# VH-VL binders against Vacuolar protein-sorting-associated protein 25 (vps25): the designs that were tried, part 2

Target 1, 194 residues: Vacuolar protein-sorting-associated protein 25 (vps25), of Dictyostelium discoideum (Social amoeba) (q55gd9)
Amino acid sequence: MSNQVFQFPPYYHKEPFFTIQPILNTRKKQFQMWQDLILQYCRYYKIYELDINESIKSNSVLFNNEKINRKLSREALKSIIDDIIENGFAEWVDKEKEKEKEKDKDNNNNNRVLIMWRKPDEWASLIYKWVADCGLLNTVLTVWEIQNGDDSKKQEFHQLNTTILMKSLKVLEKQSKCQTFSQDENVGVKFFSI

## First folded at step 1 (VH-VL)

Design a11 (framework fv_adalimumab_6cr1)
Fold by ESMFold2-Fast, scan of step 1:
Structure a11 (fold): chain C 194 residues (1-194), chain A 123 residues (1-123), chain B 107 residues (1-107)
Amino acid sequence: as target 1 above (194 residues)
Amino acid sequence: EVQLVESGGGLVQPGRSLRLSCAASGFTFSTYAMHWVRQAPGKGLEWVSAISGSGYSTDYADSVEGRFTISRDNAKNSLYLQMNSLRAEDTAVYYCAKDFTYYYDSSGPFDYWGQGTLVTVSS
Amino acid sequence: DIQMTQSPSSLSASVGDRVTITCRASQDISNYLAWYQQKPGKAPKLLIYAASTLQSGVPSRFSGSGSGTDFTLTISSLQPEDVATYYCQQYYSFPLTFGQGTKVEIK
């Protein structure tokens, strides 16, 4: 948690940052720097999904630096996103789900990406600690209550993306620390003491 | 066994700089936020700065903002505090402290503390 | 910033007495409050987190209670080794802030 206004790192204002570097070792460092920036930015504004085409068309400040007149190309951004996915910090959103939301022909199959500045195992640890600290072990909670309830208002996972939350609960299930189940229009979860 | 060992404290004149180090062992350093907390002689505890496990997020107390820089080297299990433009009121024992919670950018309580290193800012 | 105020600033009690220390936050911090014990010349030791959860290895005579803005640390039967300064700390938001401390002495 930050008490400062988001600040772009100094390398964001260097022209070569926006051009995919031809030397492998330099490009590897460049991609790591882009990953750090994208994850920091999305965390600061609580952005869990990025629309690649919309970001490019709108000249999002994340990918377009008007001060130096440089912007990341769609091809460069896709390469960077592919690398972030390989590192476990992002996933492509289902194309079928995307077609239901938008029937725009400009919406390509690989257009929306889920951003995970914390991996599901980190969220899992955070959520389990909160449940234990609040005396909620061995009680039933709903996914909605974890995301929107009064008891979680001060937690970083308050209003956490549902897909990421479900992945995090799955991590805890594999550790025998909780059990999820269907409850009408909600998903219920019971957390166990270890 | 979790251990935090501070070094770099000493006597320094006002306006000068000093760099503190903290060597960590006994836990997966990169998964925990780390903090610096100070205590002036005979006074209470004051939180100084925090850095997330990955190092991408930092926070500072208003009293040190712009003068102090927290950093970490996860490959070396080391935490640092670069202190610039030191003032007499920065005189304190500086503690390295581990965040309690298993996640990269937390603001939990401190479950382990180093022994502290004394910084005296005096002419 | 969230201001933390402890009461009393110091107290003297006899071995076996029940001791209570209060901590008040200037705004609602839910349960994000910790208590520390600091003996002279030593680093602080975490006693309680989440307002009421005892840290592993801490004697059961220590307990915490409260939520929101009003918190209490209780020592049910004061022992000689409990002579120390006690601090509350909010970890609800940055900057993290501590109370001014309560010095506990034995008469």
Scores: ipSAE 0.000, ipTM 0.444, lowest interface PAE 18.0, mean pLDDT 85

Design a12 (framework fv_adalimumab_6cr1)
Fold by ESMFold2-Fast, scan of step 1:
Structure a12 (fold): chain C 194 residues (1-194), chain A 122 residues (1-122), chain B 107 residues (1-107)
Amino acid sequence: as target 1 above (194 residues)
Amino acid sequence: EVQLVESGGGLVQPGRSLRLSCAASGFTFRDYAMHWVRQAPGKGLEWVSAISWNSGRIDYADSVEGRFTISRDNAKNSLYLQMNSLRAEDTAVYYCAKDRVWFGELSYMDVWGQGTLVTVSS
Amino acid sequence: DIQMTQSPSSLSASVGDRVTITCRASQGISSYLAWYQQKPGKAPKLLIYAASTLQSGVPSRFSGSGSGTDFTLTISSLQPEDVATYYCQQLNSYPYTFGQGTKVEIK
């Protein structure tokens, strides 16, 4: 429903939530709460990529609470994102292959992050079930049809980010449940009834 | 009223060291990133260095990297710039400046001090 | 390093005139640009941040526009108190660099 707005949890309105806690056990719980909030917010609004610098500079409501006049610092946010990446729910999009230059490190190149509120394994299971349920096993589908086709309109993965979708298809491919084929941007996939 | 007051400038010979201080008042110093910006006589502005609110991020201009060290003491509401191996080219008015964003990391500078003159001459 | 070039280096205009100063970045900097005003013998003052957002307390006759590599500061009706040197600054990457400055004087 477009009339609905995301409901922030009560801890979002507590001042200490926006300051990295000095005690390790408290910080671990704080980071888990930030992970839950970020993933739930992104899922609600179908946000697959987050620009850290833009979010901070624009005072995104996700990281800036005007009610209590508290804002998550960029350093705090990057620490939280690093933890989310370690947990497997995010990856750096603007990640450049390690270069021998210090310049890459200091130029804020790692500032856009792919958000995965469902891991590729979970998307893979949802997509495969849909293919089987719709009688599309052993037929060729395009990546575009999975994302934008009429048959997937009611599925949660409709409009799924292409990078996440490709990761999910790779999971199925390793299980011998599909095979992808492409020489350019026209990617096809055939799912098997193994 | 928000104020930043620089001190420690003066005449110094090439190769020597100076330490600049910036005393902050009227805001919660520990919550803001801080910057040093300099201006040579009759010239434009040059960003020198910045330090995040918790000292977790520090950056320098290439011209001063390895010679200057920025630091802060949040308990004393003070920012510092340790300047080593001074050169004639370091002659400038040095300004400390406050970041605009609360708990922000190295963004726009909304409040500036009056500056302190450093003259490097033999 | 990103080079910031301002045009013109200096200008003279009459009270009430529309004044335009441009700033060009050698690389794309999105909207991570600020404009500062420095009056003779004084410290700089932030006028505009994020390319187009007016700092609180700054008169509405000042405005900023642009994104990517080309940016403009406009004073819609120049006042005597606007005599100053104006600097752009990019904050997209370290080191943060300033333009060379534009000196604005009254005729």
Scores: ipSAE 0.000, ipTM 0.429, lowest interface PAE 18.4, mean pLDDT 85

Design a13 (framework fv_adalimumab_6cr1)
Fold by ESMFold2-Fast, scan of step 1:
Order: sequence, then structure tokens, then C-alpha cells
Structure a13 (fold): chain C 194 residues (1-194), chain A 121 residues (1-121), chain B 107 residues (1-107)
Amino acid sequence: as target 1 above (194 residues)
Amino acid sequence: EVQLVESGGGLVQPGRSLRLSCAASGFTFSSYSMHWVRQAPGKGLEWVSAISSGSSYIDYADSVEGRFTISRDNAKNSLYLQMNSLRAEDTAVYYCARDYSGSYYEWFDPWGQGTLVTVSS
Amino acid sequence: DIQMTQSPSSLSASVGDRVTITCRASQSISSWLAWYQQKPGKAPKLLIYKASSLESGVPSRFSGSGSGTDFTLTISSLQPEDVATYYCQQYDSYPWTFGQGTKVEIK
């Protein structure tokens, strides 16, 4: 219902939170807090991709605090996102190459980012547990059924981003817990007992 | 069987620190979000802190924010609560609890037996 | 924070009686409510989740109902082993909050 909204933590209302801190130890803590906020917010609203330019231009509440008249600059947000990527909780969606390998540099090349509040290994564990609990081991499922099927409706991974889901299935494949295969238009997967 | 066993409680003076541990067994610890919940003597339950399966997100009650730190070691099947700057009002039995469904932040089951922390001079 | 208020704070009933405990949220929590049973000196035990879903292994005499702001836990025929304090908990919004508890005892 309309009164079920994300509750921002108290530090979101502190003015220094929106300015990159000059002292290394303080900045490290600040970036960790921004990571936690971004991941929690995206989890709450099931947001798997953020468009940095659109978030800044639209004054998204995630990065713009009207109560204290402070907002994160695009440069600050990009620095924070780079840190989150380095920590393994995000990836650029664009066809990005490291800047030292680019001949034609594009200032806005990295603009759309995949957000993973759970890493692929965590999603893998949740999905495998569900398959086992539902008696679906040694049964063929489609990626569509895992994402949109009625049996997964109450699971957190219902409507999980396809890229993240595929990464999670890859984790299980490396553990010999499943095998993926192409089925005409769709990807199928069979989960194994182990 | 699924079990959670807390340890580390005791008598401690105000302003000091204490570290609680929770040992998990009988389930895949790394697949579940975990919680700390406390109960003051003769009072009700109060949620204290939560940590996701991979530690990607961590939450604290306002009453302990900045003083307590939750952490986990999935290789050791252990959950921790580092309690700094302890106050008399932190006196409680501290329970370790599992996020039952494996989904992010649902209901709690099972609970550990609890460990008593008494903050007194 | 969402405040959870239980009523009554305590009650005494006879074996075989129907017992009802009410839990009220300060704002709508849809059906995101759990009920726990805590026996003296023991940890809480899950009884009901999602307002009305009975946890596996919990006796069928326990049931939950309600949505929005008003919720009820019912014990259709009170047994001696049901002597405990019962707590409701909302998990709609961070931070999670509990009711103050309802103590159930036998006459």
C-alpha cells in the first residue's frame, strides 16, 4: 500500500554524507555506508539496474535529500559506484573497456550499472534451496519458470534480473549442482542432488 | 537438527566492550540472513541487528547504531556481535536468530537459547 | 518506527477454553506479521507467519487472522503446555518491531 516506503537510515540526513570526505579513513566508512544504502534501497524496490545520469537528472530520493537540501554530485556517485563494483556488488552494463585500452574515450560510456545486493553465490544458494525444498531436483526447469512461475512467486528471486540469475546458475554449475542448456528460445536448467 | 548456540555473555561495567558469538549447525549457514534480538529482564523482545548471507547489507536498531557491529564468518558457521560503549539499558538476554525462509528479512526461526549480558557498576 | 500493541497484557483461562490475543500496528503492515510463543526460561518459537500461515509442527488449535492494522492469534482449546508469553512481530518495514507480549496462564 502507499504507506509502505523505504525507511532511510539516520546517517542519510547528515550533510557530510553527501560530500566526499577528505580523510581516507572517514571516506572509506562513508563509501561503505553509501554502498549499504544503495543496496538496501535497490533491494526494497527490486531495482536491478541504475541509470546514473537519469538518477541525477530526476533528483532521485536515493541521491537527493530535500529535507537537508543536499544531493550527491554525479562525480561523487560515480566514485561510490566504482567502489561498489570493486567490492563485487555491481557491474557496468555498458560495453565498457578499461580506459587505458580505449582509443576513443567517452566521458559517459559507463552510465548504466547492474546492482547486486546479493552476490551471485548468495542467489545460487537461495535458488538451490528452493529447488530442493519443492522436490524439483533432477527436473528440468526454464529460466522463465524460475523468474516468473507461480511456484517461485513468494521467493525473493522472483523476477530476478536475467543477468544476475545466469551468473548464479554459473556458480551452481561450478559446484556440479546444476547444468544449463539452450532450448530453442529459452535456457533450461536441471538441478542435481549432492 | 538445526541449532544456534550463543556465548560470550557476562557481567560488564558501563562504557566497556563485550563480544557475543553464535555457533550455527545443522543447516547451510552461508545461505541465510541472521539476526540478533534482545530481551531485557522481565521485558519484551527488541530487534538489534541483521546481516545478509554474504554480508552485503547490515542493519542496526537506532538504540545501538554506532556502538554495536554485527559480523559473520561463513567458513566457521558463526555470527558475532561486537558491543562497544555498553550502557545499563543494554542489559538483556541476547538471542541469535535465523531468517527462516532464506529470503531477505522475513520471520525468525530457529532462535538460540540466548546469552545474558548484564551491564552494571 | 511501526509500534505494535498487544491486548490483553495477560490472561488466565481454563483448559479447553478458547483464547484470543490481539495485535495492533500503528500503520498498515498488510499481512507481514508473525506470532511467537515463549515459555519461561526458553527462547521464542515461531507459531504463525504471514499473519495466518501455521508453521510446520505447530498444533492446529493455533490460528492467526487479520490484515492491515488489526491481527488476532486464537487458541481454539487451551492446553497446559500452552502456558507462555505470546509476541507479535511486524516485518513489513525496517526496523522490525515486536508487541509487548501477552502472558497466558491457566486457572
Scores: ipSAE 0.000, ipTM 0.429, lowest interface PAE 18.1, mean pLDDT 84

Design a14 (framework fv_adalimumab_6cr1)
Fold by ESMFold2-Fast, scan of step 1:
Structure a14 (fold): chain C 194 residues (1-194), chain A 124 residues (1-124), chain B 107 residues (1-107)
Amino acid sequence: as target 1 above (194 residues)
Amino acid sequence: EVQLVESGGGLVQPGRSLRLSCAASGFTFDDYAMHWVRQAPGKGLEWVSAISWNSGSIDYADSVEGRFTISRDNAKNSLYLQMNSLRAEDTAVYYCAKDMSYYGSGDEDYFDYWGQGTLVTVSS
Amino acid sequence: DIQMTQSPSSLSASVGDRVTITCRASQGISNYLAWYQQKPGKAPKLLIYAASTLQSGVPSRFSGSGSGTDFTLTISSLQPEDVATYYCQKYDSAPWTFGQGTKVEIK
């Protein structure tokens, strides 16, 4: 669900799109098209994590086209996700990262995937530009303020997934453009003029 | 209003490199795919390269594959074309063009806005 | 790859004449066909997209037709300001191939 306003590309309505193509060049193009679709769909709805098993069980419109009666198999979807990961736009969610309040722990390995329609370096650039444009260089901000503050409400990174945000801040740290520090459960960050 | 301004063209010797830039304004740059199109003196239009809104999909014309690299910096609203191993036949006006297709909006991959172009002359 | 061929390569007509330019794709491209006008020394300007949809601000004397492999651009009554080279373009997916162009001049 939640697909009422997203416009699917024309290739989404072609039956071969849902069947892994046997010819290498055709399959490469097919996987590129699946990557574009998944990343655009996730960006449109602000989806940072996909549960592969749940998406298939619920017949998510992203992977199930009822108009042409075609859907991706789990094997096909996993192959596509593996390719997206190799291209740097996704990562398997580490099961250990979810140990806090994760009661059952009966999910299969490599079931949840972090979707990054922008790589951490691109998020880093967008965040730094916003900080500079708002005159916030050399001031202390919290991670919470970047994600949920009033000043960031019109920015794409508003409510950005915390894992992606922290990866992005690490990119800026490597460039000496910010320094993060922790106090209790809060993470602060100071951005520098370079 | 939408504006695309190319820069970086000039005279360059065969085998050397040039980097072109395109500065975009008047629209949300990171919602749209961008293209480079070239035109040799007195000749027709030739599509060179395309880059999707997030750099996730990149395509090249066969004539430049392996020599040219398209890239974008969404924080700076800028599109780039790194041209390596330049040949006399790369001599052309290079245009930056905006794809009409908005992410999630369908099949509008025609070019609604073009820059003024920047001339690249490859000659010894 | 799909090839785009225009006919004629050039034409000369009088003010008020009906002008027809043809574009042929080597394979079916549905209606993913755009037409551009390029005046001397200027960047191209979008005229028509989706084979037959006129871009906002373009004079109604311009029209497009066709689907699949055969497409036509028509200027119903040629004006002096229409002197230009006209290009068809396949879009939707790589490559974004242009026709070779048709130069339109006034007699």
Scores: ipSAE 0.000, ipTM 0.603, lowest interface PAE 10.2, mean pLDDT 88

Design d02 (framework fv_dalutrafusp)
Fold by ESMFold2-Fast, scan of step 1:
Structure d02 (fold): chain C 194 residues (1-194), chain A 122 residues (1-122), chain B 107 residues (1-107)
Amino acid sequence: as target 1 above (194 residues)
Amino acid sequence: EVQLVQSGAEVKKPGESLKISCKASGYSFTSYWINWVRQMPGKGLEWMGRIYPGDSDTNYAGKFKDQVTISADKSISTAYLQWSSLKASDTAMYYCARLGYDFWSGYPFDYWGQGTLVTVSS
Amino acid sequence: DIQMTQSPSSLSASVGDRVTITCRASQDISNYLNWYQQKPGKAPKLLIYDASNLETGVPSRFSGSGSGTDFTFTISSLQPEDIATYYCQQYDNLPLTFGQGTKVEIK
């Protein structure tokens, strides 16, 4: 039986896609295509964090194409990820911890990356619209309820990574559309009508 | 102006070694695959293999994997095809060809060398 | 390996005639196919890439079409300088493979 599986774009099966192109304009197009592929793949499987070393070690299908016998090198993948971070669609997960532990090193040991196929501003808009549409403005919700509650089960942000969700709520706080607070062992949030 | 210039014709005996060359000019040699294609007398084209001079990565067609070695020298923008021991069946015209980087719209051999005729006879 | 089969193996036509050559892949290759022209004693020359795209500097009388397994190459009005052998070539998978060639002659 055929399952629903991610459909790789045609350029994924072309050998130079896996070799960093030396001509700047070609490389810019190549990096945009890698960004699109990584973000689409992660969105399809709801992958919010990638472990670079583990992806390379396990020969992840995202970075290893057995059909054409081509594989991204770790250095190539890191260059692509750095570009995605510069574009605002990714962040190193343990950036502060890595900085603290490795304050005299080159940061080449960054290994886990947070993937954001939607930026926090876009998630913020989707969450606020859902709260308004469900008549939940001026009530208190927990972060857990937004992520795991029955009311959000059909929303794209159901099971959203906590770090991304908190970034999104911070966007709404800056817009005076919500206020977050500690509620026992959970983070509570009250959304305001504007 | 992009050019691939191949070495001259060779006449050899079975068992002899041979190394032929393909010198590139007019572009960044390390940025494009160089492919080797064989054409036996009166026959069609056969892909033998390729090299990416930037990192010396190679791919071979199965029937040629243990018969020839493809290499490149970045300092003189030259790719090579070599045999350790020639056979009469190696008699053919050998072409080098660049893989063009219209890759997102195609994967063509956009420039070809003029060919090197190799004759192997007793 | 992907096998490429051309038809016909040879043809003879008059100047001004429409010439059609077909190429069949043993498996689906999408549009990952090129066409080359080889004149007697010369290296091959790229005419068409990605099944239907005309290479820069190539006369507009040459065209290509098709996808999947069946491809067509056409010369809309044969000229004397078009006497050559024409080859299709797939790049969907390694090893890269060529058709056996179609020899075009003028009668």
Scores: ipSAE 0.000, ipTM 0.466, lowest interface PAE 11.4, mean pLDDT 86

Design d03 (framework fv_dalutrafusp)
Fold by ESMFold2-Fast, scan of step 1:
Structure d03 (fold): chain C 194 residues (1-194), chain A 122 residues (1-122), chain B 107 residues (1-107)
Amino acid sequence: as target 1 above (194 residues)
Amino acid sequence: EVQLVQSGAEVKKPGESLKISCKASGYSFTDYWINWVRQMPGKGLEWMGRIYPGDSYTNYAGKFKDQVTISADKSISTAYLQWSSLKASDTAMYYCARQEYSSGWYGWFDPWGQGTLVTVSS
Amino acid sequence: DIQMTQSPSSLSASVGDRVTITCRASQSISSYLNWYQQKPGKAPKLLIYAASSLQSGVPSRFSGSGSGTDFTFTISSLQPEDIATYYCQQSYSTPYTFGQGTKVEIK
């Protein structure tokens, strides 16, 4: 139980890994390796959202390597996350933003990021396969049942972030494989056979 | 010392399921990616995908993501490649390979398993 | 996806000859290129990594060069045991891709 921890890859213990590399091609590979590490770590611990300020403040082991006494700067981390977003594996979590003030850009610092180690289309495929395998096609399920029900307990998407789940259901809707609707106060979904 | 040993040759019919294995020894299994590579008879090497056994995270080449499942069992240091329904076009030699890194983050495949020949006919 | 184009597809040479194989990437991969040797009936074996670094235990007659999109693999003095198919591979980004291979035979 208490013995199971995430195993960092060997490159995590190299000092240059924590410093933005000046040569463009080296930096591109560095950013790819940071992407791989962040996605692997978040998948291992089922972390769907990262708080940048909190991660830096708490010296998260993901961004702070005590063995070599190196850590990512906040600026470096934001650059890496921007690259991950461009690659489609993350997006900024928007709270209500104040539109009226131009200087809100300076105060509206993006600090929370949604992490998607699987893109919505991959989750969509996994969920649809599970629904078909369990004989649940043409029946009504709730979003809650998909996330928390006994039937999904052993599935990778059990406890999946609601935002990512809804994105995944939208992928299936575009494929005519499901239809979402309001079921009382919860979102319901019906999956169709092909 | 460091080695990957794959399961034996398989002869199957179209529509059958199959799961082949790659057993690691001599190193920390959970700290290195395991890659799967296909080689069709008389053809070159095709990367299918990889798994990081420490957390079971997978990457697939687009061509293979709907064809196979890659998994791993940490308790026995074994990676797997699985088909739910084989096709004649799956006839090939399948290799597993560990991904190693240099201090400069250059990655390569070493060692390789000896290969598992899968024949799907009739 | 990054496409790897390898040339020639096959060649025949005499023992002692210099053999050269080229590999081209469809986009810059810096030095994230590996070369593998596959002898008949055997699994591939790493010879060169990071475009030009010789793997431990590999004979010094094997070498690699290049960066960006154009790469070269050379056997300075071909030996009978070098009869094999040689493959380049980019490890810059997934999906990893291989060249189609170069079959090296003795005349």
Scores: ipSAE 0.006, ipTM 0.478, lowest interface PAE 10.1, mean pLDDT 86

Design d04 (framework fv_dalutrafusp)
Fold by ESMFold2-Fast, scan of step 1:
Structure d04 (fold): chain C 194 residues (1-194), chain A 121 residues (1-121), chain B 107 residues (1-107)
Amino acid sequence: as target 1 above (194 residues)
Amino acid sequence: EVQLVQSGAEVKKPGESLKISCKASGYSFTSYWINWVRQMPGKGLEWMGRIDPSDSYTNYAGKFKDQVTISADKSISTAYLQWSSLKASDTAMYYCARRGIVGATSYFDYWGQGTLVTVSS
Amino acid sequence: DIQMTQSPSSLSASVGDRVTITCRASQSISRYLNWYQQKPGKAPKLLIYAASSLQSGVPSRFSGSGSGTDFTFTISSLQPEDIATYYCQQSYSTPWTFGQGTKVEIK
């Protein structure tokens, strides 16, 4: 239901969860648990970008557990985020997606991260199925209509982050299932029957 | 050693299609934007657009968005500039260039040698 | 779009001379300005970035200064190998734009 509150898993209330574990196998499991938690939380609230510095500064409940008086250090959080990026569920956001996408981890204050609880190929499959089910194959749609149109209102990708949507459309282009094109202020896309 | 090597000179007629290439080596291809710059004979430099090879995201200067297509194949570290129908006014030297960055400052640190495209009937 | 205007369009100087080229932006671009050298038949080469930072491997006789809308590029002692066209470029906002170029020749 739309009025529910996110339920944290039991391990979120264990003190060792907030301290990077020294043993490699234990740390690997800990990082997987952090990935699962972050992705589930972001999916629940439809959060596509996290600001690391702001989350730490504001004592975000995702990374700060006041009940047990434990919080992730900034260094621990960055290590966890790097692992999630390596697994393909996140990417560092530069200044502006359009103007600044350089992978400059050394010189930029990388503090915003794009969160993808579904990888672009999964979104691609959901979008293509919806287009086919609605009889919209071989017609032109705009990116705006996919995100905000009435026909997509009940779809999980309604109001999907534009960067993630564009990545998903690129997956479909690779499969020859759509073609994107520029149309003034909008990006158009035509989906093909296979 | 960072290198951008472009395809050879092309002589074409109006209406023909053309695709020229820029092959990168000596660095992580997907970590840097590749830019395309046009220089008409005896004239200055014009930025045409760019591509992020990691996801093929493109950004074009308004003047060029309906004239050319920029693409990349990350499996062979190659960026492309393509015309569906050439015009005599497309006669120019075309350069690819890598975007370097230090802090907030961007610049073109490595350039290809250029591809001369001549379009005449 | 941000328009970049260079002055002069061309100049002739003697070896050893101090050469100065200016670049003006149609709006403030802070320090986000680069200078490139293009020798005849060659691709451009980065000389200066961030208005005043010298690119690695570039001779110290080349320098840049300025901020906002007015920028200056200087060759303190012109050498024969410096014969080229020089371009400024703003990197403040896309589309990136270049000045029209300044052709530097020996008298």
Scores: ipSAE 0.000, ipTM 0.433, lowest interface PAE 16.1, mean pLDDT 85

Design d05 (framework fv_dalutrafusp)
Fold by ESMFold2-Fast, scan of step 1:
Structure d05 (fold): chain C 194 residues (1-194), chain A 123 residues (1-123), chain B 107 residues (1-107)
Amino acid sequence: as target 1 above (194 residues)
Amino acid sequence: EVQLVQSGAEVKKPGESLKISCKASGYTFTSYWINWVRQMPGKGLEWMGRIYPGDSDTNYAGKFKDQVTISADKSISTAYLQWSSLKASDTAMYYCARVEYYGSGSYYPFDYWGQGTLVTVSS
Amino acid sequence: DIQMTQSPSSLSASVGDRVTITCRASQSISSYLNWYQQKPGKAPKLLIYAASSLQSGVPSRFSGSGSGTDFTFTISSLQPEDIATYYCQQSYSIPYTFGQGTKVEIK
């Protein structure tokens, strides 16, 4: 039903939105608009990773507007993603040397991107507040318990992507608010009172 | 036509060494990964490791890292899987398979497989 | 390691039936999921790649769907030659891992 679908902003239906603008100030504003759209879309559907090749292959509505018959070129999408990465809201996921070894054959070795509509510091603040509010300071929790435990079921970070969660815990470690350690096959975390 | 042709069945004793082969033809051997997959009798498929023949880079699944060596010879388009000392638990069918990918939409399927090499290790 | 779980482990169906197999990943693998058919005594054969793409030369009765952690493989009208074990495989991260397999038999 329409009330369960993402609402695209008006600029998504303007043809120039899908063409990289040649004037620097106009392009900066265009890229900010693309960042806002991508982050809002991913937040709406709880998408933590985008596969660029799959998005293009499937003509994802995020990058292909059938109403105006316009879509982002692969080069344009790569440029936009690079800008989002520079702004700290995404990073390329390269879990395999295979993409690097295939560079000569595929001509594009960066295809999956981690999307962070909340930066790690924002997730860190939400997680720490929850730990404090629930009286869990100075106790040991596992990463699994933070993601999948009953105590976190109603939190926005329940089922949070593990890579983003680990980045968020690193932010807290730098603030001396937690310490991570290996616990069998899981990562354990102890959160400290400040 | 793309083909991967594996060496014939082997019957060995525990402690013996063995090297089995996978000969590629019909494509550019140095541009594709060759993967090795084990299937124990009556069981499923287990990925063991892979090699990129262009530069001999290898990756191994953790449990196979110290048990086997994967190598390749570009001059004859052949990949190898070898054991320095076989165990009875190595009794299995061994498959080689290539990873074929096209442009930026590869998704890394194992699109061509060898016919398999049956290795029996008996005391 | 990413764990792949298939359901069911085996099934029996009649010629012409719609057969559905599911595969679940222990973490998100995007669309990096492949389906293979293995007939008795033969090497596996690629049927579906990238979760939903039909391999060239494979009959259109085979299809795949899903993304993230939940995936489905369907045979729209089972044929006698489809008696085989079917495996899903994630190619998102090494080590590549396979489901335990689903054995499809005809009643």
Scores: ipSAE 0.000, ipTM 0.425, lowest interface PAE 20.0, mean pLDDT 85

